# VHH binders against p49116: the designs that were tried, part 23

Target 1, 238 residues: p49116
Amino acid sequence: EGPLLSDTHVTFKLTMPSPMPEYLNVHYICESASRLLFLSMHWARSIPAFQALGQDCNTSLVRACWNELFTLGLAQCAQVMSLSTILAAIVNHLQNSIQEDKLSGDRIKQVMEHIWKLQEFCNSMAKLDIDGYEYAYLKAIVLFSPDHPGLTSTSQIEKFQEKAQMELQDYVQKTYSEDTYRLARILVRLPALRLMSSNITEELFFTGLIGNVSIDSIIPYILKMETAEYNGQITGAS

## First folded at step 16 (VHH)

Design mm9
Fold by ESMFold2, fold request of step 28:
Structure mm9 (fold): chain B 238 residues (1-238), chain A 119 residues (1-119)
Amino acid sequence: as target 1 above (238 residues)
Amino acid sequence: DVQLVESGGGLVQAGGSLRLSCAASGFTFDDYGMYWGRQAPGKGREWVSGISWSSGYTAYASSVKGRFTISRDNAKNTLYLQMNNLKPEDTALYYCATHTPGSYPHDYWGQGTQVTVSS
């Protein structure tokens, strides 16, 4: 049959808020991150294989992996977002909080370790020069993970993940036929995504959310949104 | 519609050089890696070289490593192959290619440009 993804799933273009402020602030960071989140959720929802699993399974899958998809999106869009500049600004803010005794030393260590892990992940992906096809299929492998607790249709999810793995393998082998290790180098980066904390991601990128709601809690509503609403959230309109 | 058009082939003496070009259109060129392949008369297709979307990663078949250089210009949607120290064994139809979901289960291929190396 046909491929798991279409050409439209390879295209992943993040548009940053305008105008860009002279100094980065929490509102700019949160708006930028929100656009990436909605772009990522729209991407996942538009996959026919995802749609075929049903609404309850869709919600369970995205609740389990949204942070991994978001982190892959950060790595893919790191240049457009000026992610290194954003992370440097966050580190400076954390150092000021130490001087003012606003946060516990244990919390700051946790957040700094997370930032370091995120920087290392993004750097490793840039070193491999991961392209749009490879990112799309890595996201699909992450999305169709059958081992998360509470999932139904685990057998079908596993079949979709296997299909994603085989199509990625085919692409890498065709494009880089005598580079026998590229696929392995790419895939070995994925386990690091499971070690990223969704709570710390929310603190770093989503501090300005109205109502201080967790992303996990709003996933069912995001997945039910009309396409026009997604486009508004992705571009910052309305 | 996807279009890949090769140019730059011709007849050269052994030890000579040629530069191949591949003009690409109909897809988002910088979302994908690209590669060159070749097919000698009466023989199977052979992968020659691949390049990542931003040129940060390149790979070469052992038969051409050190002699051929792949490059791309994303502003011009063009792929290149610089071929130096050509040998009669390099005689083949050279084609550029890419794989997208839209080409599944195959690849998009150009018509090719003939390279003939005389001994």
Scores: ipSAE 0.791, ipTM 0.928, lowest interface PAE 1.0, mean pLDDT 89
Fold by ESMFold2, fold request of step 23:
Structure mm9 (fold): chain B 238 residues (1-238), chain A 119 residues (1-119)
Amino acid sequence: as target 1 above (238 residues)
Amino acid sequence: DVQLVESGGGLVQAGGSLRLSCAASGFTFDDYGMYWGRQAPGKGREWVSGISWSSGYTAYASSVKGRFTISRDNAKNTLYLQMNNLKPEDTALYYCATHTPGSYPHDYWGQGTQVTVSS
């Protein structure tokens, strides 16, 4: 009954740390990425269907898909974030680290391949000119994935994913009625998200967190935060 | 409240041109794709053209492709339809529309602007 998402879930506005430094550094990149992560977690937990699944299921779902959700957020906010500039700064930092013999050539290749995959994904989404409605429903499709091992309530999760798919289909068919391939072109981009390594995402964007904790370990705390605390993390306000 | 208000219709001879406008309010215009539809007398509604949020993607019904151009100005929250080489078969009430979660299971529609093409 009723749509899976509301109009407020289509809105996804990222604000960047200010001021923009002359040279991007680890602290700016980590703060920018943290704001996106908290915006994405706030988005997910505010969905009534997500809330209905209960805390244990919520934690399990987000642990399974946070990197996919974050990557969709990167693509959606690529212009606001100046993502290409951030990735260029990361590449420059990696090149400067080559003379420090603590990084293997194989690791550098893995990280550079991941950066290329990420840029290719973001470019493909920009080429399709994906809008806020489409992003919201793509995020819902990856969030409500019943295929992850160890989930409870998989029948209900599947029903929510099917509802997201139907509502996205309806939107695309109504807006672009005689373009019979737009939905298919959008959906075939999603498998690339599962090729993104959460370990490398953490290294690229979350180096500089105190204690170097994994995002996986802090998901339960992030999901339980009060709304006012989320707003502080999203905007960087005290 | 969502409001879509069309303007720019009128009477025109075959081969002529018209430009339709649709003023949008009550929702975040640049989060959504927009589309034009039309309804000829005694017929059902026909999709005409759609445009993505930043204008980077457009689509047209085969009956109007090459003659009509959809565009938008996000700063003015306005959708446009430039109609060239008009034919009597283009005579219809033209309306703009969008779909949001708030319109579910339907769309938001304008009341339309009449376009009449004389032979």
Scores: ipSAE 0.797, ipTM 0.930, lowest interface PAE 0.9, mean pLDDT 88
Fold by OpenDDE, last read:
Structure mm9 (fold): chain B 238 residues (1-238), chain A 119 residues (1-119)
Amino acid sequence: as target 1 above (238 residues)
Amino acid sequence: DVQLVESGGGLVQAGGSLRLSCAASGFTFDDYGMYWGRQAPGKGREWVSGISWSSGYTAYASSVKGRFTISRDNAKNTLYLQMNNLKPEDTALYYCATHTPGSYPHDYWGQGTQVTVSS
């Protein structure tokens, strides 16, 4: 049958807040992250296979994998976002919190390790020089993961994941025919995503804007909102 | 519509060099890896070389490794293949190719450019 994704799903262009401040404050970081999150969620909802699963299942899927999608988005948009600079800024802000004795030693370690993992993951993806097509299908593979608890239509989800995998394999095999290991090199990066804490990601990137509201709680809203509404909210929040 | 137009082929003597170009249009060039293939007379299509979107990764067929260099200019939407130390067995119609999700399971390729290497 037809492909899982369309050409439009390959395009993933993040627009950063403007102007970029001289000092990357928490607000800028959170706004940037929010834009990426919205972009990622709207990307997902634009997939016909995703739509076919129904609203409840869709919401459950996104709740389960938003951190992974977000992280892939960070990697893909690392250059545009100046991710290294953002992460450095986050570290600096954390240092302030440390000085104020707001975090335990164990928590500090966890957060720093998480930041390290994020940076390393993005660096590893950059080294592989992953393109828009590959990112799109990696995201699809992550999105259509049937191994999350509480999901309905797991058989259908699995079929979509398999389709994504097959199409990605076809792409890689045709583009790099005598490099039979490229696909494996790409796919072995995915486990790293599962090692990353969604809670820590949320704390690092979203605490300044969302406050006490969890990403999980706003996902249904994000999935239902129009793109124009998103733009309006971003403008209003600034 | 996706278009790929190859150029730069010709007749060269063994040991000579050619530089092929592929002008791409109709899709976002820098979102995709590209590859060169060739088809010799009486033979099937053969993969020659592939390059990632930002040129951070390249791959070559064993038959051309060390002699051919694939490159791209995303600003010009152009793919290149520098062919050095050409051999008679390199004689083929060379084509550049890509594929998008919408083209699955088929690829896009141009009319090709003929490379003939004389002994």
Scores: ipSAE 0.933, ipTM 0.979, lowest interface PAE 0.4, mean pLDDT 93
Fold by ESMFold2, fold request of step 28:
Structure mm9 (fold): chain B 238 residues (1-238), chain A 119 residues (1-119)
Amino acid sequence: as target 1 above (238 residues)
Amino acid sequence: DVQLVESGGGLVQAGGSLRLSCAASGFTFDDYGMYWGRQAPGKGREWVSGISWSSGYTAYASSVKGRFTISRDNAKNTLYLQMNNLKPEDTALYYCATHTPGSYPHDYWGQGTQVTVSS
């Protein structure tokens, strides 16, 4: 009965903090990332199939996959965020920290490798010219992953994931009928998402390399927020 | 309401060229890939060409590859099909289409524009 997602779930519009500063700084990066996180959580929470699973299952799913959803959001919004510029600024800061001997060289190298992998992921998605429909269904496939440890209702989660896969397959096959490999090219990008470190994502985007933010621990609070609060966090209007 | 309106069809001699247009409204054009299909008299629908949202990816049926070029102008919400070196077997009703969650389980289709290629 009916599609897994609606037309409103295909729309994914990120609004950046305004005005853009002359030089990117940790506050701008953190606010931009926070808007994307809340937009992504609002997106997930608004899905009727997700709502049907109940609050405990919702929390477990999002805890398991928030970094994957966030990373897909980064790729989808890379142009509007000027993500390449943000990552270049972070790299410059890290290189200066090495020169000034402020941080562990091993940690900085680990973070730099993660940045490179993130850039490569975003570039590969751009080369495939992934559209809003495809992104929405990739996010749904990632969200409704029954294989994460500790999940309940895994049979129902699997059914929702299969529905997302079928609807994505139908879309790609209808739009690009004689290119039977587009779906496969798109789907082989997904394993890279599980290799992305949530710890490093938090460090890069949510603490400005200072302090510690555990997104995992605040997921229940984020999911319970009223829609008006989400809109305030997404646009910075609160 | 979703509307897809094709234009630019007509009668053309073999070897000639024609450019089809498809005006789209009622949905967020930039979020979706678009495609052209055709239906010759007495035959089923045949996929012709598809294009991604920003034109970075295109695909063509083997029967038209090298002769047809799909394009889009997102500022005008318009899809195009440039058809060169037309052959009598290209004679068909040409329609543009897209799939959104709102069209589930089918696609949105235009009424089509007739292309007739004489020998």
Scores: ipSAE 0.803, ipTM 0.932, lowest interface PAE 0.9, mean pLDDT 88
Fold by OpenDDE, fold request of step 23:
Parts: sequence; C-alpha cells; structure tokens
Structure mm9 (fold): chain B 238 residues (1-238), chain A 119 residues (1-119)
Amino acid sequence: as target 1 above (238 residues)
Amino acid sequence: DVQLVESGGGLVQAGGSLRLSCAASGFTFDDYGMYWGRQAPGKGREWVSGISWSSGYTAYASSVKGRFTISRDNAKNTLYLQMNNLKPEDTALYYCATHTPGSYPHDYWGQGTQVTVSS
C-alpha cells in the first residue's frame, strides 16, 4: 500500500567534520566515515517497511548489509567527502605500516585491492550519473536482501525488495523510456558490493575510532541512538 | 508542492528552432532525473528526452535524435529543450516531467507549452 520510500528518503546529505585539516589524519577519516555510517543506518531505520520487520530482524539486516550500504554512501557522497583524497590519505597512512613491516605482503595486496575496488565502484557509479532517487532505491534493494544467512521473515523482506526494484524500474523506464538498458546498467553494479570485505572496510575507515569494537557489535546501538548525537561526537584515536 | 512550468513554445516554420524551458520548484531538483514529453493532437503522450541529475547522461527518442538537445541548470532549477530543424510532425504540447517516490506510480508534469510547426 503505497510506495516503499518517501520523498524524504531521497535526500541524503552528509555533513563533513569541520574544519577540514590540512593533513587528513586518521581521526578525520574515521569521523567522516562514522558520520556516513550513522547517516546510512539512520536512513534505513526511517523506512516504514524496515520498522515493520521488528528490532531483531532490523538488526540482522543491517549487520548483513552495512558494508554495502556504506559503500553506496561513499559513492553517493564521493564529491562532498573528497573521497579520492581520503583514499589517498589512507594509502599514505598505510605506507607507514608497510615500512615498519607490520603487514604481510599478502595482506598489503588485499588491502590495496580493496581500495582499488572501492575507487572503481565509485567511479563507475559516477560515470552512470546516478541520482538521489536511484541511490535511495538501490540502497533499499541492498537493505532488503533476503539471501543473507540467518534472517527471519525472508518472505516479507523479499516482497520489500521486489517493491523497491519495481519502483526503481518504473522511474528509470519513465525518465529514459527508449533506453531499455539503463536499469540493467545500474543493477549490474550491485554485485561488486558483495565482493568487498567488510573487515577490510572496517580496518580502513574505522580502526582509529572504535578500537577493538566491531561495527557488527555497535550496530544495535547506532540504530537506537538519536539522529543528532553523532553530529557532535568527538571520537578518539586508538 | 511540486511545480513544473513550461515555456518557450510557439509557432515556427519547418526547419526553424525553438528553445523550451521548464521551471521546477517544490522538490530537490538535483536529486532527480528529468524528462520531456509531448502530446500531438489525437495521439497519446510520447517520451522525447531524458537527462540525469548532473547532465552526465542524456537519452533521446529516435524521432528527435540529432535535432533536439536536452540540458539543465541546477542552480536555476531549470530544464531546457533545444529544438532544431523542427518538422510538422513535431507539433505537440510539450511538457517537462519528473518522478518522486511519493508520486508513484504517477509522474509530475506541468501544463505544457504548445509547439506548432507549419509546413
């Protein structure tokens, strides 16, 4: 009954930490990433269909797809975040660890490949010129994925995903009617999200913020926190 | 409320040019793709052209490809359609349109602007 999303779900505005330091330190990167993470999760919790699934199912869904949502958020907010600069800074910080022989060659390769995948994904999305509507529904499709292990209410989740897909299809078909492949070009990008390691993402963006605490473990708290709480939060580097 | 106001139509001879404008308000303009449609007398609505939020992607109906150019100015919340080498078969009421989640399954469109091409 009615659309899956509302107009308010199309708006996705990330506020960066201020002031921007001349040197992008680990703290700035972690704070920026945290704000995006919180924004993404709070976006999800604001969806009526998401709320209808209940607390346990909601938490399980977010645990399963937070990395994908975060990555879509990176792509969507790439310009505001100066993502290329952030990624370059991350690489520079990693160089210190490399020089100190703290990482194995294989691990370095994995991390660098992950960074490459992130950059390529974001570039590919930029090339497609994905708009706020399309991002909103792509995030919904990712959020309401029934194929994660251990989920309850999978039938209902699937229905929500189908609804998201149908509404996105309708939008694309009406906006670009004689381009019959636009939707496919968009959707074919989603598998790339599943190739990205949540562990590596966590290491790159959140190590200086959460210390020994995993994103998985803090998701329930993020989902319950007030929206305004993270805007003024100062996180320490560990 | 979403408002779309088309302008720039008129009477033009075959081979002539017109530039249509669409002033948008009531929604975040740069979060959405926009498109032009038209309706000729006695015919149904026809899609003409679409443009992505930052103009990075455009699409055209086969009937207007190479003659029409869609563009937008997000700072002005305005959509444009440059129509060159107009033909009598281009005669129609032209409208700009968008789609928001709340409008599903319908689109928003204005009252349109009449384009008449004489032979």
Scores: ipSAE 0.933, ipTM 0.978, lowest interface PAE 0.4, mean pLDDT 93

Design mm9
Fold by ESMFold2, last read:
Formats: C-alpha cells, structure tokens, sequence
Structure mm9 (fold): chain B 238 residues (1-238), chain A 119 residues (1-119)
C-alpha cells in the first residue's frame, strides 16, 4: 500500500568514538563496529514490514543476513569510519603475527582474502556513488531474502523483497531516466555480500568483546532491546 | 514539509546561457539523488539530468548532453543546472525533483522556473 521504508529508514548516520586514539587499537575498532552493528539492527527492527513478520521470523532473518547488513553499513560509512585506515592497521597486525607464528598460515590467508574482497566491494560501491535511498533499499533486499535455509513465511518475505526491488527500480529510473544500466550495475554487486564470512567479520571487528562472542548468539537479545538502550549502544553513551 | 524552489529562469536569445538554482528544504538533501525535468507547453514532462548525492555520478538526456551541466552544493542544500548554447526547443518550465519514501508513489517537485529561448 505505502512504501516499504520511510524517510527515517533512509537516514543512516554513524558517529565514531571520540577522541580518536593516537594509535588504532582493538578497543576503538570494536567500539566503532559495535556502533555500526547496533545502528544496523535498530534500522532493521524499525521497519514495519519486518515487525509484521513476528519475533521468530525476525530472529531467523537477521541471523541469516546480519553480516550482509553489516558489510553494506561498512561500505556506506567507509569514509566516516576511515575504514581503509582500520583495514591497513589490521593487515599490519596480521603480518606481524606471521613473523611471530601466532596464527596458522591458512587462517591468515583466509583473512587477507576477506579483507581484499571487502575493500573491493567498498570501492565498487563508491564508484557507483550509491546514495542513502539506494543503500536503504539494498539493505531491505538482503534483509527480506526468502532463500535462506530454515525460514518460515517465505511467501510474505518474498513479497516484501519484490516490493523493495520495485521501489528501488522506480527511484533509479526516475532519478537517472536515460541511464538504463544503473540498476543492473547496482544489483550485480549484491552476490559478493554472501561471500563475506561472518566468522572472519567477527574476528576483524569484534575481537575485544567478551571471549569472541558470536554475534549470531546475541541477535535475539539485540532485537528485543529498548530504544533507549539502542541509543546508548549506537552512541557509546551507556 | 518538503520544499523545492527553483530560480534563475528568464528570457534569453538562442546561443545564450542561464544558470538555474533549486533551494531544497524539509528533507535530508544529501541522502538522495536529485534531478531536473522540464515541460514545454502542451507536452509531457521530460527528464533532463540527474546527479548522485555526492556528485560522483551524473546523467543527461541526449537532447542536452554537452550543453547542460548539473551540479549540487550539499552544504547549501542547493541543486544547479548550467545551461549553455540554449536553443528554442529548450523553452520550457524547468523543475527540480527528488524521490523519497515520503513522496511515494510520486516525486517531490518544485513549481518550476520558466526558461524562454528566442530565435
């Protein structure tokens, strides 16, 4: 009937911890990533279509796609986060770990390949100059993905995804009417998101949380948090 | 309350130039792409040019490419259209526009600014 998202869902403003330390450290990286994660979860659960699916479906959807949402958030906020600087610092740390024999060679190779894929994804999105509307609808398309295993209500999820796709198409066609290829160029970037490992994302960005806690395990709690608690986690003021 | 207010139109001779401005308010300007459209008397609306949120991507109708330049200043919430080498067929009401979820199923438009190009 109405649009899938509202104007408030297009706005996605990340604030970084202050002050920025003289040398990047795991605490700063983890705090920055935590703010992005909570901003992303708050975004998802605020969508009326998402709320209409019910609590069990909400948990299943977010467990299936949180890494894709997080990765889109990284790309959208890459400049304000200084993501390239963060990733360079992580690469230097990993290279030192090889010299000190602290991680297996296979694991380091996997992590380096993941970092390269993440950088290439962010660069490709920057080349397209993806805006807030486009990011919001790309996030909706990945959130309402009916093809993840273990989902119920897949017919309704598919209808919401189709609505997101149609509304994105309408926007791109109205804004760039004679550019018949922009939508296709945007959409062909999405498969890369499923190549991103949630395990490696946790290692890169969430080391420093208690005991390498799996984000998957805390999703139900995050989705049930009060709005005031979200605001504290997003700003780091709790 | 979304408002788009165009200015800078007027009467010019063929071959002349004009610069249109569009002052935007009531929405987060830098979250969206913007576009210019035009409507000649008795004709339908024609898309003219679009620009991405940070100006990294622009597109033009084939009828104006090479003559018109779209730009924006996000600090001033203002969209611009520089029109050079104007032709009589460019005569139209020019309007700026954007689409947000709040405009669904339509777009937000301004009332437009008239551009008239004499022979």
Amino acid sequence: as target 1 above (238 residues)
Amino acid sequence: DVQLVESGGGLVQAGGSLRLSCAASGFTFDDYGMYWGRQAPGKGREWVSGISWSSGYTAYASSVKGRFTISRDNAKNTLYLQMNNLKPEDTALYYCATHTPGSYPHDYWGQGTQVTVSS
Scores: ipSAE 0.794, ipTM 0.928, lowest interface PAE 1.0, mean pLDDT 89
Fold by ESMFold2, fold request of step 28:
Structure mm9 (fold): chain B 238 residues (1-238), chain A 119 residues (1-119)
Amino acid sequence: as target 1 above (238 residues)
Amino acid sequence: DVQLVESGGGLVQAGGSLRLSCAASGFTFDDYGMYWGRQAPGKGREWVSGISWSSGYTAYASSVKGRFTISRDNAKNTLYLQMNNLKPEDTALYYCATHTPGSYPHDYWGQGTQVTVSS
């Protein structure tokens, strides 16, 4: 009946661990990324349309799209996170890993290519000067994607995605009426999100550059968390 | 609630300049793009200009491009429209506007400020 999202869903405020250390370390990067992940999951869980799909569908959707939501969050919060500094520290660590022969050359090439794609995506979003309304609706379009394998209720998911697209279109057309190409320029950035590997995101931001941690396995727990526990994870408070 | 208050209108001679202001409150100003519209006597509303949240993107109606400049100051929650080389056809009630999920399916807009351009 009403809009897919509320004004509360447009607000997306990330708080960083304080202070930023003189030398970035794995702990700071992982805590920063964890705060963004939990903020993103809390955002998705709070959407009435998402809640209406039921617990099993909620888990399947988030498993399918968490990396895309996380990547949109990185782009949206790139300045407050000092993302360019974080990525530079990761690149330096990877170069040291080559010197110490800890990772295969093919894996390092894959990870470097992923970093370049992430930087390009964030730059393209900054060039378009995407605002909070536009980010919220891009996240909704990504969240309610019916074409991921293994989803149920795809007809209803598609209807929610269409509603998100319609509401984004209305916003862009009202705000920039005689620039009829802004919506198209925004939407053509979304396919790049499917190029982002969740495996590599986990290695870059959640387990450091050695080993692997599956966000996929903890999604059901994250979605069931109480609001107070989310707030602790988002702000880093116990 | 959401409040948009325009000011700076008045009577000006053709070829002159005028600066409009729009004070915004009741929403997170820097989460949204903003726009100016106008309504001339006996006509419907016309979109004039839009600006992105950080001013990195602006757009103008063809009728005002090159003469009008939209700007914003997020620290003051204020939107501006600098109007130069004014013409009698620019005579209208000027209003600022935004769209949020809370305004759907409509927009928030102010009461407007009158601009009258005499020949």
Scores: ipSAE 0.810, ipTM 0.934, lowest interface PAE 0.9, mean pLDDT 89
Fold by OpenDDE, fold request of step 28:
Structure mm9 (fold): chain B 238 residues (1-238), chain A 119 residues (1-119)
Amino acid sequence: as target 1 above (238 residues)
Amino acid sequence: DVQLVESGGGLVQAGGSLRLSCAASGFTFDDYGMYWGRQAPGKGREWVSGISWSSGYTAYASSVKGRFTISRDNAKNTLYLQMNNLKPEDTALYYCATHTPGSYPHDYWGQGTQVTVSS
């Protein structure tokens, strides 16, 4: 059968809000993050294999891995997003909260560690110089993970994941034939994604925009959102 | 349509240098790693060198390490191979290649450019 992904799935271009403010406020950060989230989810939605799983399974998959997809997106779009600047701004905002004694010591530690893990992951990916093809298939591997609890059609999901892995392996092996460790160096980064808290990610990137609404609760709506509607929002915000 | 056009080959004496170019079109060049291969007469295709999308990573066949340098200019959609200290065993048709999901399980190749190294 044909490949899991198409050429269109390699393209992953994030449009940032414009203009960029001198001071990165919470709104700008949240808007940027939301655009990335939407892009990531709509990317997943556009995959035929994903569509074949059905709406319920699709929703469950995205709920299980949205944080990982988002994080891969951060890494991939780090330059365009000025991610280091965004993270610095987040830290600054956090410092203000600390000064106001709004956070417990334990919570501060958790959040700071999470930010560190995000930065470290993105830096590690940058060092590997991961390309659009590799990112696309890494996202596919993450998306079609059968080991999340409560999933249906796990056999089919596993098949898709294996297909993604095989195609990625083929790509890397052909492009870098005598570097037999390239694939391993890439794949070994994936476990880091599982160590990142979706709750903390949500708090850092989305609280200012969605308030008390969880990403989990809006995933079905994002997946049903028309592409034209999304594009319109991007254009209007630019 | 994906197109790859190699150039820069020719006849060179052992110890000489050549710089190959590959003009790419029909796909988003900076989304993909690229690689050079070669095929000597009567032999199969051999991988020579690969480069990541932003040139942050390069790899070379053991036979060309220290002599060849792969590079790219994404603004020009061009892949390069600087070949120094050429040897007769480097004689081959050199081609640039890439892989897109749509091409699976095959890669795209150009017509190649002939490199001949005389003793």
Scores: ipSAE 0.933, ipTM 0.978, lowest interface PAE 0.4, mean pLDDT 93
Fold by OpenDDE, fold request of step 28:
Formats: C-alpha cells, structure tokens, sequence
Structure mm9 (fold): chain B 238 residues (1-238), chain A 119 residues (1-119)
C-alpha cells in the first residue's frame, strides 16, 4: 500500500496579493486569508484518502477542522504572509472598534488572547523549524481526526490518521534518529489548535470579505470549485 | 527524479578533517529535513546527523557529537558534513539522504562517498 500523501502534497505555496499596500487594509488581510483558506481546502481535497471518504463526510470533516488547518497554514506561511504585520494590522483595526466602545471588555480580552495564541503557536512552530513534509502530515493528522462529533466513517478516518502518524514518525525517526523526542515535541503542539476559536478566527481574518456568510456555509462550495476557478480567484485578486 | 550526489570523501589520517558535500536535485530541497548516514564494511547503516529545512535544528549521533557539524545551503541545494578529529572508527561510506512521501517507506540516498581514516 502506498503512502497517504504524495510529493505534491508537501508543496504548500501561498501566493500573496500583489502589490502589498503600505497600509494593510481589511481587504488585503481578508484576501490573503481567503487564498490561504482555499489553498488549505484544495490541499485536503487533493488527497486520495480524503476523496475516498465521500462528499458528505469530506464536508463534515473540513467543517470540523478548517480552523486548525487554516492555523497550521498560517504557521507554515507566516514568513511569506508577514503574519506578524498582518496581526498587528488586525489589532490596529480592532482598536477602532474598541475606541468606539463596540466591544465588551470580555470580548476584547478574548480577541486579544486569540491573537496572542495565534502568534505564539506560529512562533512555537518556527522554533521547532517544522518543514514542509512535517506540516503536510500534521495537517493530515488534523484533517483525519475521528473525534469530531457527527462524523461518519470514523473507522476509515482513524485509519488514515494512523497512517499519517506512522509516516510522520518514520520520517522524523529516520531524519533525526537519536532524537527520540522530536516527534513528541511536534505532536504536543497540536492541542493548541483546538484552543482557538473558529468564530474569532473568522472574525479576524474574514470579516468584510465574506460578509454575513460563514466559513462553514461556503466550505462545500470551496470543495467543489474547480482548480481553474481557484486560480482565477488568485489572479483576479491581484 | 530525486538525485543525491555525495562528494568530498577520501583518505585521511586520524585526527584529520574532511568536509563532505551532497548535491540535491529533483525535489524541493527546503521542504525537507536532510540527514547523513554511513555504512562501515560489514556493518549496517548508521545514522550520523540530521538537519531541519532551515537549519534551525540539528541532531548528531553520540559517536560524532562535538566532532561533526551538519549544515546546508538551500540556495545551492547542498548539504554539508564537516568532520573534524576523525577516528579510524569513522571509516565508512557516507551518504546523504532524504525522505519524500513517494519514497515511503524508503529514503533516497546517493552512491555515497568513501571516507577512510588511517591510524
């Protein structure tokens, strides 16, 4: 039996909108985030094991883990995205809302903590110097998580997750043979993803682009869109 | 087509130094960690050192720690192994290796470069 992923799944190249404005406005942030979201979803869609689960299960699976996949994508693409700058810009935009007293103190705290968690997570991943292979399989592990409520085909999902874990383990073991803890150091970062609110992520990165439409509601459409359409979106946004 | 070509081996006296190079092609070099292994005559393959994609992390076998230094130049798609204070027990065919999903469960490695350390 072949591997869960192919070499093409290791490549994860995000193209940023061009040109980068001097001031990172909401549109630029949302467009950048949208591209990452599309890239992440289409990455998942391109996995044969994912396809084998069927459309309904696929949709449910992505709905359950899109925030985690997106966050891993942020971490992986942090440099090309200038994520720190984006986050700073988001904070600045939020300051306007704060000044206008549109947010409760508790909400402000939640949002700021979320931003902190995102930055911290990305920093931690950078510190571990996670490579494209490891990211690909981490995303696979996250994607094929059987413990989300309401999923069908949980046995198959579990098998795929195990396969992802095994292949990642093999990679890490062979590359860093006498460091028996590297895999653990990598995997222990995954729980941080589930501490992050998908709602807050959506608010921070997608407000103004999608309008009142939720990420959950558009996931089926993203998964069904043709690659050409995706490419068109990328070029159209430039 | 993944290709790894090792070079820099040779005959050296104990206490001497060598610098090995590995030219990589056929894959996105900076998406992968790389490692050096070696195989002494009549012995199995032994892991020597590993390096992460951006050199932010390195690991060494206990037998070479403090003597060998792994490094890489992603712009040149090249992996290096600086070997100092070489010992006769370091005599082996040294190879660089990588792992892609398509190669599972095996790794890619080159033909290797022979390092011989005389007493």
Amino acid sequence: as target 1 above (238 residues)
Amino acid sequence: DVQLVESGGGLVQAGGSLRLSCAASGFTFDDYGMYWGRQAPGKGREWVSGISWSSGYTAYASSVKGRFTISRDNAKNTLYLQMNNLKPEDTALYYCATHTPGSYPHDYWGQGTQVTVSS
Scores: ipSAE 0.933, ipTM 0.978, lowest interface PAE 0.4, mean pLDDT 93
Fold by OpenDDE, fold request of step 23:
Structure mm9 (fold): chain B 238 residues (1-238), chain A 119 residues (1-119)
Amino acid sequence: as target 1 above (238 residues)
Amino acid sequence: DVQLVESGGGLVQAGGSLRLSCAASGFTFDDYGMYWGRQAPGKGREWVSGISWSSGYTAYASSVKGRFTISRDNAKNTLYLQMNNLKPEDTALYYCATHTPGSYPHDYWGQGTQVTVSS
């Protein structure tokens, strides 16, 4: 049987583009986000349980939860990414669009609210001091969510999610034995992920790089990408 | 392979203090929470204290709260337990522990360090 994840799945190391510019331009932001996205997708791909679901189901799962995985990745990598600085830069870039009357008042509100939600979520996770193990299994819980429409093998997905939850629970219970609420405090953060629009996330982090190509459309290609090719993306010049 | 090596134990009088250390290797230390446990003579293993990866969160057993302080130095891959106002009932073999996916459903722990508190 064995655990759902391995020790290698706990490690989640994002390499930022180098050098970091004095002014965070759209390209740098998009490149950083893309690296995180690729890392997240390849993380998922490396899970044996994920592989066992087959290509079609895998693609469907990732399409359903990539925004949540990405957001968890943002939270986990907030320090190395200087996420607050990135978000501030995004806001500044949005100000230019606002001044050019490219966005409606309602859209501006939606985007700003989304940025706020992202920041608050990451702050809340930092406050909880979530570790690599907990992040890994939270990602697994999010990844193996059977409640997305159109999924096949939902029973198997549910079993994997249950396994992830059990292993996380065991970890938390053993590490913090007399704090009976820590697990709940952690899990109660997950609903916030569902409040975040994937479309807005895509617009904020990826529009400058992928143009009119949707994350949804490139997910199959990312999942099929060779490790060497991925590594090339990490070491590639931006 | 994962290794945990505890040190700092010894004989101390009631009311005294000790500082335990745990040297960790064989895994990415700062990806995991760590905890101290102890086993008193004739008793089972007891959880003492836990600490999150960056020390942003700590938890203590009711029996040691206010007297013990758990801390860590990730740069040194070391876990600490400062024990103040020690009591005879604190006498036990103290061990540090962690949990990786590969160890599930068990934890890694070292050989422990003996703490003896005399009345």
Scores: ipSAE 0.933, ipTM 0.978, lowest interface PAE 0.4, mean pLDDT 93

